# VH-VL binders against NAD kinase (nadK), part 6

Target 1, 268 residues: NAD kinase (nadK), of Syntrophomonas wolfei subsp. wolfei (q0aze0)
Amino acid sequence: MKIILVNNRFKENTEKKAQEIAGQLSALNVEVIIDNGLDEPYAGTVDFIMVLGGDGTMLRAARRYGQRAIPVLGVNMGTVGFLSNIEINELAEYLPLILREEYSLEARMMLEVAVFQQQSLLTRVFCLNELLLRSNSPRMLSFALEISGQKLEPYRGDGLIVSTTTGSTAYSLSAGGPIADPQLDAFIVTPVASHIINKRPLVVSPEREISLHLLEEREAIIGIDGQIKMDFGAENRVLIKRAPHPLLMVNLKAKPFFTSIDRSLQRQ

## First folded at step 9 (VH-VL)

Design M117 (from M1 with light chain K94R)
Fold by OpenDDE, fold request of step 11:
Structure M117 (fold): chain C 268 residues (1-268), chain A 124 residues (1-124), chain B 107 residues (1-107)
Amino acid sequence: as target 1 above (268 residues)
Amino acid sequence: EVQLVESGGGLVKPGGSLRLSCAASGFTFSNAWMSWVRQAPGKGLEWVGRIKSKIDGGTTDYAAPVQGRFTISRDDSKNTLYLQMNSLKTEDTAVYYCTTHPRYSGYFLAFDIWGQGTLVTVSS
Amino acid sequence: DVQMTQSPSSLSASVGDRVTITCRASQSISRWLSWYQQRPGKAPNLLIYKASNLESGVPSRFSGSGSGTDFTLTISTLQPEDFATYYCQQSYDRPWTFGQGTKVEIK
């Protein structure tokens, strides 16, 4: 078995823990790679991905490795989030089971985001939570939303979020989107400060495609999972599809999603 | 209500073959890990084998005594688990139970639901 | 293979008694242990999983404890329906193995 450990390069404690775990795994004759902010994702094959940190680290790991259809385990290191399955102090107990592949998987839909300059592909990214289109100025955007070739009325507002159901509890939630069962595959299209009061979010079939482009020559940005940022202008188009492969999240321990989110909301 | 109903048991001669079926209802069968556990008359419980769900790879594992002779399979479209038993031995005589692994409890390594069992008797 | 040894093999008790059954693993299995109850002529029922977690629907008079190699099932107040055979089972490593069973009989 070959395991890659993905930690948070900005949190030294996760790096230290990764080194410690790597040592433990090596002692068990398990090959280990550590991704502590590698410039590029590790190119070699791996059998298991262990994410050490919080939701942000998981999102990064998903973008980097999720397309490989490899099991991904989130190990929480003292953060509040929804994407970790076990706590770091539980890892020792579960490690033998991990090595013996005694775990179940939960498939989480990911987005395939393609950004174009005219007809040329600029970048293609797979992400777990969401694509955000927002204004890069105090002015509202005017943009076109197309779903499966159906052109909606021109949209005006600060921006738009296209999220997975996993991402429903992320920025989409803050923008007024619905909470979705992560076990459900769907797009959630959530307006960000629409000029239309009470503009409702859309729940869209994962079989559909979503296209966005600006209707005015204004400066905007594309955000991915709150971590990737790129400029977006009038000559750009973004196409969002369901990723061809879901993220395979390891399930070692039951996590009460709905009770957790309910509790979280009560605290706000 | 989760229900497992075994069938296919009976009397067979040594060296013979038998196919057991387990009909599942009341839960999403396709997501469940399934196992067979047997119990010889007046004896304890013995794990026979396991099959994972398709999403988890659909792989099978067997106890050493039945390895190479028994095959576990599943038809998710029919919510049915199977145990193909070949080259049967007298030692295989037992009540065979179909069992589920509790997927939603977070503990996948126990047997939470059992069928009533079906008796397999291997005798000359 | 991991061997599971239960003690005692059988015991006699009366309704209302506190009953304790032990299970020992041949090697450390952390907390990957389950307890089952089997009434005569019936299929086993899961009582406890992961050493100390009570399965849904199981009466609170049942409890499990232990880690590593030594585990205990306790029935705080024995009821008439509790006269049965109890099995421990390890899930730390394949093949999954059961203890030989403990028969709880009426005194």
Scores: ipSAE 0.885, ipTM 0.944, lowest interface PAE 0.6, mean pLDDT 94
Fold by ESMFold2, fold request of step 11:
Structure M117 (fold): chain C 268 residues (1-268), chain A 124 residues (1-124), chain B 107 residues (1-107)
Amino acid sequence: as target 1 above (268 residues)
Amino acid sequence: EVQLVESGGGLVKPGGSLRLSCAASGFTFSNAWMSWVRQAPGKGLEWVGRIKSKIDGGTTDYAAPVQGRFTISRDDSKNTLYLQMNSLKTEDTAVYYCTTHPRYSGYFLAFDIWGQGTLVTVSS
Amino acid sequence: DVQMTQSPSSLSASVGDRVTITCRASQSISRWLSWYQQRPGKAPNLLIYKASNLESGVPSRFSGSGSGTDFTLTISTLQPEDFATYYCQQSYDRPWTFGQGTKVEIK
């Protein structure tokens, strides 16, 4: 069996703990790859991914590995978020279940984001929470939103968020979007500081395609999961679809979403 | 109201075959891991086998005495679990229960919901 | 296979008695043990999972304890509906095995 341990090299306790866990797994004849973000994603066959840290570390793991249909377990190192399932001090108890595949999976929709320059594909990225389109200057942004070829009235403001239901508790929430049940597949389209009063958040079928482009020459950026930034200009267009594969999140312990909403949001 | 209802039991000669059915209602069957557990008359409980949900891989596992003779399958469109029993032996005589596993670890390896069972008698 | 041994095999008790049933595993199973109640002519019901967690709807007079190899089910004040056979079950490793049962009878 081969496992990737994903950690954040900038948090001392997670790096030390990842090495300890890797040693323990190796003693159990488990091959371990540590992904601390410095190297390219591991390209070989992997059976399981263990994320040591908070929601940010999970977002990186999802972008790197989420389309490979590999089970991903979130292990909390101190702050309970929305994407961890067990605590680090519980890992020894649950490790036999992991090795015996005695766990269930929860599918979480991901976004496929394709950025074009003119008609040519510039890049394709997958994300778990959201895409942000935002101005890169003090001036507001004028942009067009199309949903499955239907052109909406132009937007004017600081930007727009297109999120998954998982991302509904992240930036989208701060911008006025609803909290959504992560078991639903949907896009949540949330304006950021819109100067157009009647532009409200939209909940959109996951079968739709969402397209964005600028209506004026402005310097803008595309943000992905709050962790990747790309320049975006009048020559660019972005197309957003449901990703081909959901993130497969491992459930080892009951984590009731609705009864824990306030507690989880306070920790962020 | 959560219910599991077994059917298909009866008398069969050694070497024969039977197919048991378990009709499920009141929960999302397609998400559930399902097991068969049997109880010989006047005896204790014995796990027979388990089938996972499709999202969890859809795989089956069996106890050694039935491996290669019994096959568990499911039809999520009909909310029905099946047990195909081939090459039956007299020691397979038992009440067969359909049961569920909870979705989460504290429940997954326990049997939380049970049917009332169906009797299989293997006798010459 | 992990062998589960219950003690006693049967006991007689009166309404109001404290009843203790033990279960021993042939190897450590951590806390992956469940307890079931089977009333005469009925299917088993889950009472306790993961050694000490009470299943929803089970009366608080039932409790479980233990880890490793030794586990205990306690009924603090026996009620008329508690006369049944009780089984422990390990879920540490396949095949998932049950104890032989403990029959609680009316004295």
Scores: ipSAE 0.297, ipTM 0.710, lowest interface PAE 4.7, mean pLDDT 89
Fold by ESMFold2, fold request of step 11:
Structure M117 (fold): chain C 268 residues (1-268), chain A 124 residues (1-124), chain B 107 residues (1-107)
Amino acid sequence: as target 1 above (268 residues)
Amino acid sequence: EVQLVESGGGLVKPGGSLRLSCAASGFTFSNAWMSWVRQAPGKGLEWVGRIKSKIDGGTTDYAAPVQGRFTISRDDSKNTLYLQMNSLKTEDTAVYYCTTHPRYSGYFLAFDIWGQGTLVTVSS
Amino acid sequence: DVQMTQSPSSLSASVGDRVTITCRASQSISRWLSWYQQRPGKAPNLLIYKASNLESGVPSRFSGSGSGTDFTLTISTLQPEDFATYYCQQSYDRPWTFGQGTKVEIK
């Protein structure tokens, strides 16, 4: 069996714990690959991914590995968030079940984001929470939103968020979007500081294709999960679709979403 | 309310076949791992087999005495679990219960909801 | 396979007695053990999961303890409705196995 351990290299306790866990797994004849973010994602076959840290570390793991249909377990290093399932001090108890595949999976929709310059594909990125289009200057943006070829009236404001239901508790929430049940597949389209009267958040079928482009020359950026930034200008267009594969999150311990909302939001 | 209702039990001769059904209601059947557990008259409990949810791979596992003879299947559109029993032996005589596993590990490895059982008698 | 041995196989007790049933696994199963109650003519009911967690709706007079190979179900003050057979079940490794049962009879 081969496992990737994902940690955050800037947190001493996660690096130390990753080495300790790797040693324990190696003693059980389990091959371990450590991903601390420095190197390219491991490209070989893998049976399981263990994420040591908070929701941010999980977002990086999802971008790197989420399209490979590998079970991913979030292990919290002191308190739970929205994306961790067990605490680090519980790992020894659950490890035999992990090795025997005695766990369930929950699928979480991801976004596929394709950015173009003119007609040329620049990049394709996957994300778990959201894409943000925003102004990178004091001036507001004027931009077009199309949903499956349907052109909406132009937007004017600071930007727009296109999120998954998992991302509904992230930036989308701060911008006025609804909290959504992460078991639903949907896009949540949330304007950021819109100056156009009655531009409200939209909940959109996951089968739609969402397109964005600027209507005038302005300095803008695209943000991905709050962790990747790309310059975006009048010659660019972005297409957003449901990703081919969901993130497969491991459930070892009950984590009721609705009863934990306030506690989890305090940690973001 | 949550219910599991077994049906299809009866008398069958050795070497015969029988199919049991378990109708489920009151919970999200498609997310559940399901098992069959049997109890010979006057005896203890014996796990027969388990089927995982489709999301978790839909795989089946069986106890050794029934491996190759029994097949567990599910129809999520009808909220129904099945047990196909072939090449029946007198040792298969028992009350057969369908059961659920809770969704999450540890708890989902227990048998939390049980049906009333259906009697299968294998005799000549 | 993990074998589960219950002791005693049967017991007789009076209402109000403290009753203790033990279950021993043939190898360590950590805390992956459950207890069931089966009243005459009825299906089993889950009492305790993960060695010591009380299932919803189960009276607080029931408790479980243990880890590794040795586990105990305790009924602190036996009631008339507790006449039943009790089973332990390990969920550590497949095949999941039950103890042979302990019949509790009211004197």
Scores: ipSAE 0.333, ipTM 0.717, lowest interface PAE 4.1, mean pLDDT 89

Design M117 (from M1 with light chain K94R)
Fold by OpenDDE, look of step 10:
Formats: C-alpha cells, structure tokens, sequence
Structure M117 (fold): chain C 268 residues (1-268), chain A 124 residues (1-124), chain B 107 residues (1-107)
C-alpha cells in the first residue's frame, strides 16, 4: 500500500504528526509520501489519502487529488468542521482497518470549473465546496447566469456562489443559502448581496450546466473554496459542471450531520 | 421497517448445490455491506462471508471452510443477496442468516439486522 | 484467526440478579467487539457495538466494557426476557469470529 499524507503547511503541529504517522506506516511496510505544500501534486500513484488537519486542508487535498478517485480520509486535529471523519487520537484504533481496507466510502459531488478567455481555456479546476464570483471593487457587478442554456434575468450585486451540497455549510450558508444534505447531489446557486433583497437561492440538478459572465466592464475575481483567487473580467466566462468523479470520502465513523449542525456552526 | 428474508434452504445430498436468497427491504440495500452467518444445530454462530457495496468495490471475502465452494453475490436492482453453495458437505448443515453492515450507522462492522434464517440440511 | 473465548459457557440466575459475561480475544482487537443476544428459535439481536455502545432500542440494563483482549457484558438487573444465549464477536480482522456463546438459564 502507498499512502499520501496531506497536512497543513501553515500548522507545524500537523507536520510533526505527519512525520510521526509516516514513521509508523513505514514500520508497517507502507510507502508514504508527505504533501506539506508541494509545489505540484504528487504525480505518482497512491492507494489512500490521509488528510491531517481541518476543512481547509481537506479542500486543498480534494482539489489536488480528488479527481484520481482515491479514498480520502479526513483526520481532524482539534478544529471544528464538517469534512473530517475521525479524530487524530482515534487514528491508531482505525489504522489496522484502513490497511485492511475495512472501510466504506461516501461519494461527494465536486465541481468542475472551467474559466475561459474568449474561446480559450485558461484553467480547469475541480473543487469540493464552491466557486465564488465577486466584485473586486466597492461597485456592484452585473452578470449573466445561464443554466442549461436558459438565460436568467441579469444579476446585480456583490457576486454569486455556486456550491455543492458539501459546500452548503460553507460560504454559501453565510450568504443565505440553504443547508443541504451531503448525500444529495445538487448545485446551490446563492446570490451575494443582490440588489434584489429577496433574490432566492437556486437548487439546481447536477445534470445541468451553469455559465457566468459579466455584462459590464468591471473588475471581478473568481474564488475557489476560499483558497484560490484569479482575476475575472468581461472577456472571461466560467462554465460549471458536475465533476466526472466524486470525491471518495472514507467513512470509518458515521457522523450525524444534521444533529451536529448547530454545534458546529456555533463554533465557527 | 427494515427487514431481511432468507429463502432457498432445504435438504440436499453431499456434493450437491443450493442457492440461497435474501430479500432486503426498508433500507438502501445498495449502500450496505452484507454478510452470511450460519449456525449449525445446537451450535454457535459462524461467519460465512461478506460482500461490499458497489461503491466500495463490491468485493467478497469468505471464511476458510467455505472458500472455493461458496459464492456471495448481490442484485441491487432487486434488493437481493445470494449465497451459491456448491460441493456441499454434511458440516455445512446449518441455519443460514443474512445480515447487514449499514454504512450510516455508528456500527459499520457490526451485524445490526438479521433475517429469520433458512435451514440447509446436507445429508445422504 | 482471532479466537474469541467466552466465560462462562452457561450460568444460572434469577430475575433481578446482576449477570456478567466475559469475552477474551487471542490478540488485541482494540474496541472492535460486539455483543449479541439470541433467544431460542430466533435470530440474534445486536446489543452492544464497539465494546461499550448500546444499540438503539436495547434496555439500559445492558452495558459493555473492555478494550484490547478482555471484554465484559453486564446485565444489571436480569429480566425474564433476558434468558437467552449471548455471543461476542470481533470485527478487528477477518474472518469475523464469534465466541462460543454463554447460555443464561433460569435458576
């Protein structure tokens, strides 16, 4: 077995733990790669991904490796979040089961985000939570939303979020979006400070495609999972689809999502 | 209500074959790992084998005494689990139970739901 | 294979008694241990999972404890419906093995 450990490059304690776990795994004849903020994702094949840290680390890991259809385990290290499955102090108990592949998987829909300059593809990114289009100035944006070829009325506001159901408890929630069952596949389209105060979020089938572009020459940005930022202008378009592969999250320990929402959200 | 119902048991001669079925209802069958557990008359419980869910690879694993002779399969469209038993031996005589390993419960590797069992008797 | 040994094989008790059943694993299985109850002519019912977690719907008079190799099932106050055979089962490694069972009989 070959395992990649993804830790938070900004948290020294996660690096230390990654080294410790790597040592333990090596002693069990498991090959280990540590991704402590590598410039590029590890290109070799791996059998299992272990994420040490919080939701942010998981999001980074998902973007880097999620398209490979490899089991990804979130191991929480003292943070509050929705994406970790076990705690660091539980790892020793579950490690033998991991090595014997005695675990189940939960498929989480990811977004495929393609950003274009005219007809040229600038970048394609897979992400677990959301794409954010927002103004890069104090002025509102005017932008067009198209869903499967259906053109909606122009949006005016600070921006727009296109989120997975996993991302529904992230920025979308703060913007007034609904909380969605992670077991459901859907897009959540949440306006950010729309000039229409009662502009409602949309729940959209994962079979549809979402397109965004600016209607005016304004400075805007695209944000991915709150970690990637790129400039977005009138010459750009973004196309959002369901990713061809879901993130395969390891389920070693069942978590009661709905009964834990209040507790988790109050601590964030 | 969650329910498992076994069928297909009966009398068979040594060397013969038999196919058991387990009909599941009341839960998302396709998400569940399933196992067969047997109990010889007046004896204890013995794990026979398991099959994972499709999303988890759908792979099977068997106890040594039945390895190579028994085959576990599933039809998710029919919510049915199967146990194909070949080259049956007298020591295979038992009540055969199908059981679940629900993914979304806190006890993934425990047997939470059991059928009523079906009796298989191997005798000359 | 992990061997599971229950003790005692059988015991006699009266309604209201405190009953204790032990299960020992041939190697450490952490807390990957479940307890089942089987009444005559019936399928087993899950009582405890992960050594100490009470299954939903199971009376609170049942409790489990232990870790590693030694585990205990306790019935604090035996009820008439508790006369049955009890099994421990490890899920640490395949094959998933059961103890030989403990029959709780009426005194």
Amino acid sequence: as target 1 above (268 residues)
Amino acid sequence: EVQLVESGGGLVKPGGSLRLSCAASGFTFSNAWMSWVRQAPGKGLEWVGRIKSKIDGGTTDYAAPVQGRFTISRDDSKNTLYLQMNSLKTEDTAVYYCTTHPRYSGYFLAFDIWGQGTLVTVSS
Amino acid sequence: DVQMTQSPSSLSASVGDRVTITCRASQSISRWLSWYQQRPGKAPNLLIYKASNLESGVPSRFSGSGSGTDFTLTISTLQPEDFATYYCQQSYDRPWTFGQGTKVEIK
Scores: ipSAE 0.818, ipTM 0.903, lowest interface PAE 0.6, mean pLDDT 93
Fold by ESMFold2, fold request of step 11:
Structure M117 (fold): chain C 268 residues (1-268), chain A 124 residues (1-124), chain B 107 residues (1-107)
Amino acid sequence: as target 1 above (268 residues)
Amino acid sequence: EVQLVESGGGLVKPGGSLRLSCAASGFTFSNAWMSWVRQAPGKGLEWVGRIKSKIDGGTTDYAAPVQGRFTISRDDSKNTLYLQMNSLKTEDTAVYYCTTHPRYSGYFLAFDIWGQGTLVTVSS
Amino acid sequence: DVQMTQSPSSLSASVGDRVTITCRASQSISRWLSWYQQRPGKAPNLLIYKASNLESGVPSRFSGSGSGTDFTLTISTLQPEDFATYYCQQSYDRPWTFGQGTKVEIK
C-alpha cells in the first residue's frame, strides 16, 4: 500500500508528526510519500492521501490530487476547521481501519477554472472552495457574468466569488453568501462589495458554465482558494465548470456539519 | 421510521437456490452499507456478508462458509437488498436478517437496524 | 478469524440485580466491539457500540466497558424486559464475529 502524507513545511509540529507517522507506516510495510509543498505533486499511483493540518493544507492537497479519485483524509493538528475528520491523537485507533479500507467516502464538488488570454488557454486549475475575481487597484471593477450563455446585467464593485458548497463557509460567507450543505452540488455566486444594490448571491446548477470578463481596462486578479493569485485584465476571460471528479473525502467518524457550524466558524 | 422487511424465505432442497429480498425505507439506502446475518434455530448469530454503498465502491465480502455460493446485490432505485443463495446445504438452514451498518463505517461497524428475518429451511 | 468468547453462557437473576456479562476476543480488537440484546422470537437490537457508547433509546442502566481483549456489559438494575440473550460482536477485522451468547433468565 502507498500513501501520500501532505503537510505544511512552515509548521514544525506538522513536519515532526509527518515524520513520526511515516515511520509508523513504514514499519507496517506501507510506502510513504511526503508532500510538503516543495516538490511537484507525486505522479505515481497511490491508494490514500493523509492531510496533516488544517483547511489550508487540505485545499492544497485538493488542488494537487483532487482529480485523481484518491481517498483523502483530513487529520486535525490543532485548529479545528471544516475539512478535518479525525484528530491526530486518534490516528493510531483508526489506522487499522484505514489499512483495511473500512471507511466511507463523501464526494465534494470541485471547480474547474480555465483562464484565457483572448482565445488561448493560459492555465487550468482545480479548486475546492472558490475562485475570486477582485480589483487590484483602488478603483472598482466593471465586469460581465455569463451563465450558460445568458448574459446578466453588468456588475460593478470590488469583485465576485464563484464558490462550491464546500466553499460556502469561506470567503463567500464573509461577502454575504449563504451557508450551503456541502453534500449539495452547486455554484454559489457572491458579489463582493457591489455598488449595484440588487446584485444578490446566486445559487446555480452545477451543470452550468460560468464565464467572467472585464468590461473596462482595470488591473484585477484571480484568486484560487485564497492561495493562488494571477493577474487578470481586459484581454482575459475565465471559464468555470464543475470539475470532472469530486474530492473524495474519507469519513471515519461522525462530524455533524449543522450542529457544529458556529464552533467551526469561530475557529477559521 | 426506519424499516427493513425481508422476504423470499421458504423450503428448499439441498443443492437448490433461493433469492431473498430486503425492502428498505426511512433512510438513504444508497448511502448505507448492508449486511446479511443469519441465525440457525436455537443457535447464535453469524455474519453472512456485506455490500458497501456504490459511493464506497459497491464491493462485497462474504463469510467463508458461503463464499462462492451466495451473492449479495443491491438495487438503489428500488431501495432493495438481495441475497442470491445457490448450492444450498442443510447447514444453511436459518433465519436470515437484513441489517445496516452506520454510514460512518470507521466510527463503528455495528449492525444498527435489523429486519424481522425470513426463515430458510434446507431439507430433503 | 477473531473468536469471541462470552461468559457465562447463561445466568439466573432477579429483578433489581446487577448483572455482568464478559466477552473476550482472541486478539486485541481495540474498542471495536458492540453488544446486542435478543428477546425470544425477535430480531437482535443494538445496545452498545464501540465498547461503551449507548445506542439511541437504550436505557442508561446498560453500560459497556473494556478495550483490547476483555469487555464487559453491565446492567445496573435488572428490569423485567431485560431477560433476553446478549451477544457481543467484534468489528475490528472481517469476518465480523459474534460471541456465542449469554442467556439472562429469571431466577
Scores: ipSAE 0.355, ipTM 0.731, lowest interface PAE 4.0, mean pLDDT 89
Fold by OpenDDE, fold request of step 11:
Structure M117 (fold): chain C 268 residues (1-268), chain A 124 residues (1-124), chain B 107 residues (1-107)
Amino acid sequence: as target 1 above (268 residues)
Amino acid sequence: EVQLVESGGGLVKPGGSLRLSCAASGFTFSNAWMSWVRQAPGKGLEWVGRIKSKIDGGTTDYAAPVQGRFTISRDDSKNTLYLQMNSLKTEDTAVYYCTTHPRYSGYFLAFDIWGQGTLVTVSS
Amino acid sequence: DVQMTQSPSSLSASVGDRVTITCRASQSISRWLSWYQQRPGKAPNLLIYKASNLESGVPSRFSGSGSGTDFTLTISTLQPEDFATYYCQQSYDRPWTFGQGTKVEIK
């Protein structure tokens, strides 16, 4: 068995824990790769991924490994979030079961985000939460939103979020998007400070494609999961679709998603 | 209402075969791990085997006494669990229960829902 | 295989009594233990999971404790409907195994 431990190199406690767990797993003849984000993702085959930390670490893990159909377990290390399944203190108890593959999986839809310059692909990324298009100046953006070839009225505002249901409790929520059941597959298109006061978020079928481009010569940025940023201009186009493979999140114990929403949000 | 209903039990000769069915309703069957548990007359409970959900690989596991003779399968389109029993022995005589594993109840390694059971009697 | 041994095999009690049933595993199973109740002629019902968690709908008079190798099911105040056979079951390792059962009979 080969396991990747994903941690946050900027959080020393996660690094230390990763090393400890690696030692424990090695003692059980499990091969371990530690991924703290410093190096490129491990390219070899692995059987299991443990994410040590919070939601941010999970998002990184998802971007790096989410398309490889590998079970990914979120292990919370004292942070508030929605993407961890067990606490670090519980890991020891669950470890034997993990090694025996006594766990269930939950498929979470991811986004495929492709950024183009004219007809040339600049980058393609997969992400678990959202794509953000936002102005890089105090001025509003004017951009075109197209869904499955249907051109909506030009949008004016600070930006737009295209989120998965998983990402509904992330930035989309802060922007006024709905809280979505993670068991659903859908796009959530949430306006960010639209010039239309009551601009409503859209819930869009995962079968559709979403396209964005600017209608004027303005500087904007694309943000992915709040971690990746790239410049976006009038010559660029972004295409968003459902990723071909979902993230396989390990489910070792039930999480009361809806009953814990208020509690979790209050702690943020 | 969540319900499991076993059927297919009966009298069979040693060496014979029998196929049990378990009809599930009231929950998303396709997401559930399912097990068979049997109970010989006047005896305790014995785990027979388990089948995981398709998303979890759909793999099966069996207790040693039935390994190689029994096969668990499922038809998610019919919400039905099966237990194919071959080369039956007298010691296989028991009430056979189908059970679910509560995937979203906090502990999926327990048996939270049970059918009424179906009696299998292996006798010459 | 992990062997589960319950004690006692049977006991007599009266309504209102405190009843304690013990289950011992042949090796440490952490808290991967469940308790079941089986009334005569009925299918088993889950009472406790993961050693001490009360299943939904189960009366609070039932409680579970223990970890490692020794576990206990307690009925604080025995009710008429509690006369049944109780089983512990480990889910630590396959094959999953049950205790031999404890029959709680009316005194």
Scores: ipSAE 0.885, ipTM 0.943, lowest interface PAE 0.5, mean pLDDT 94

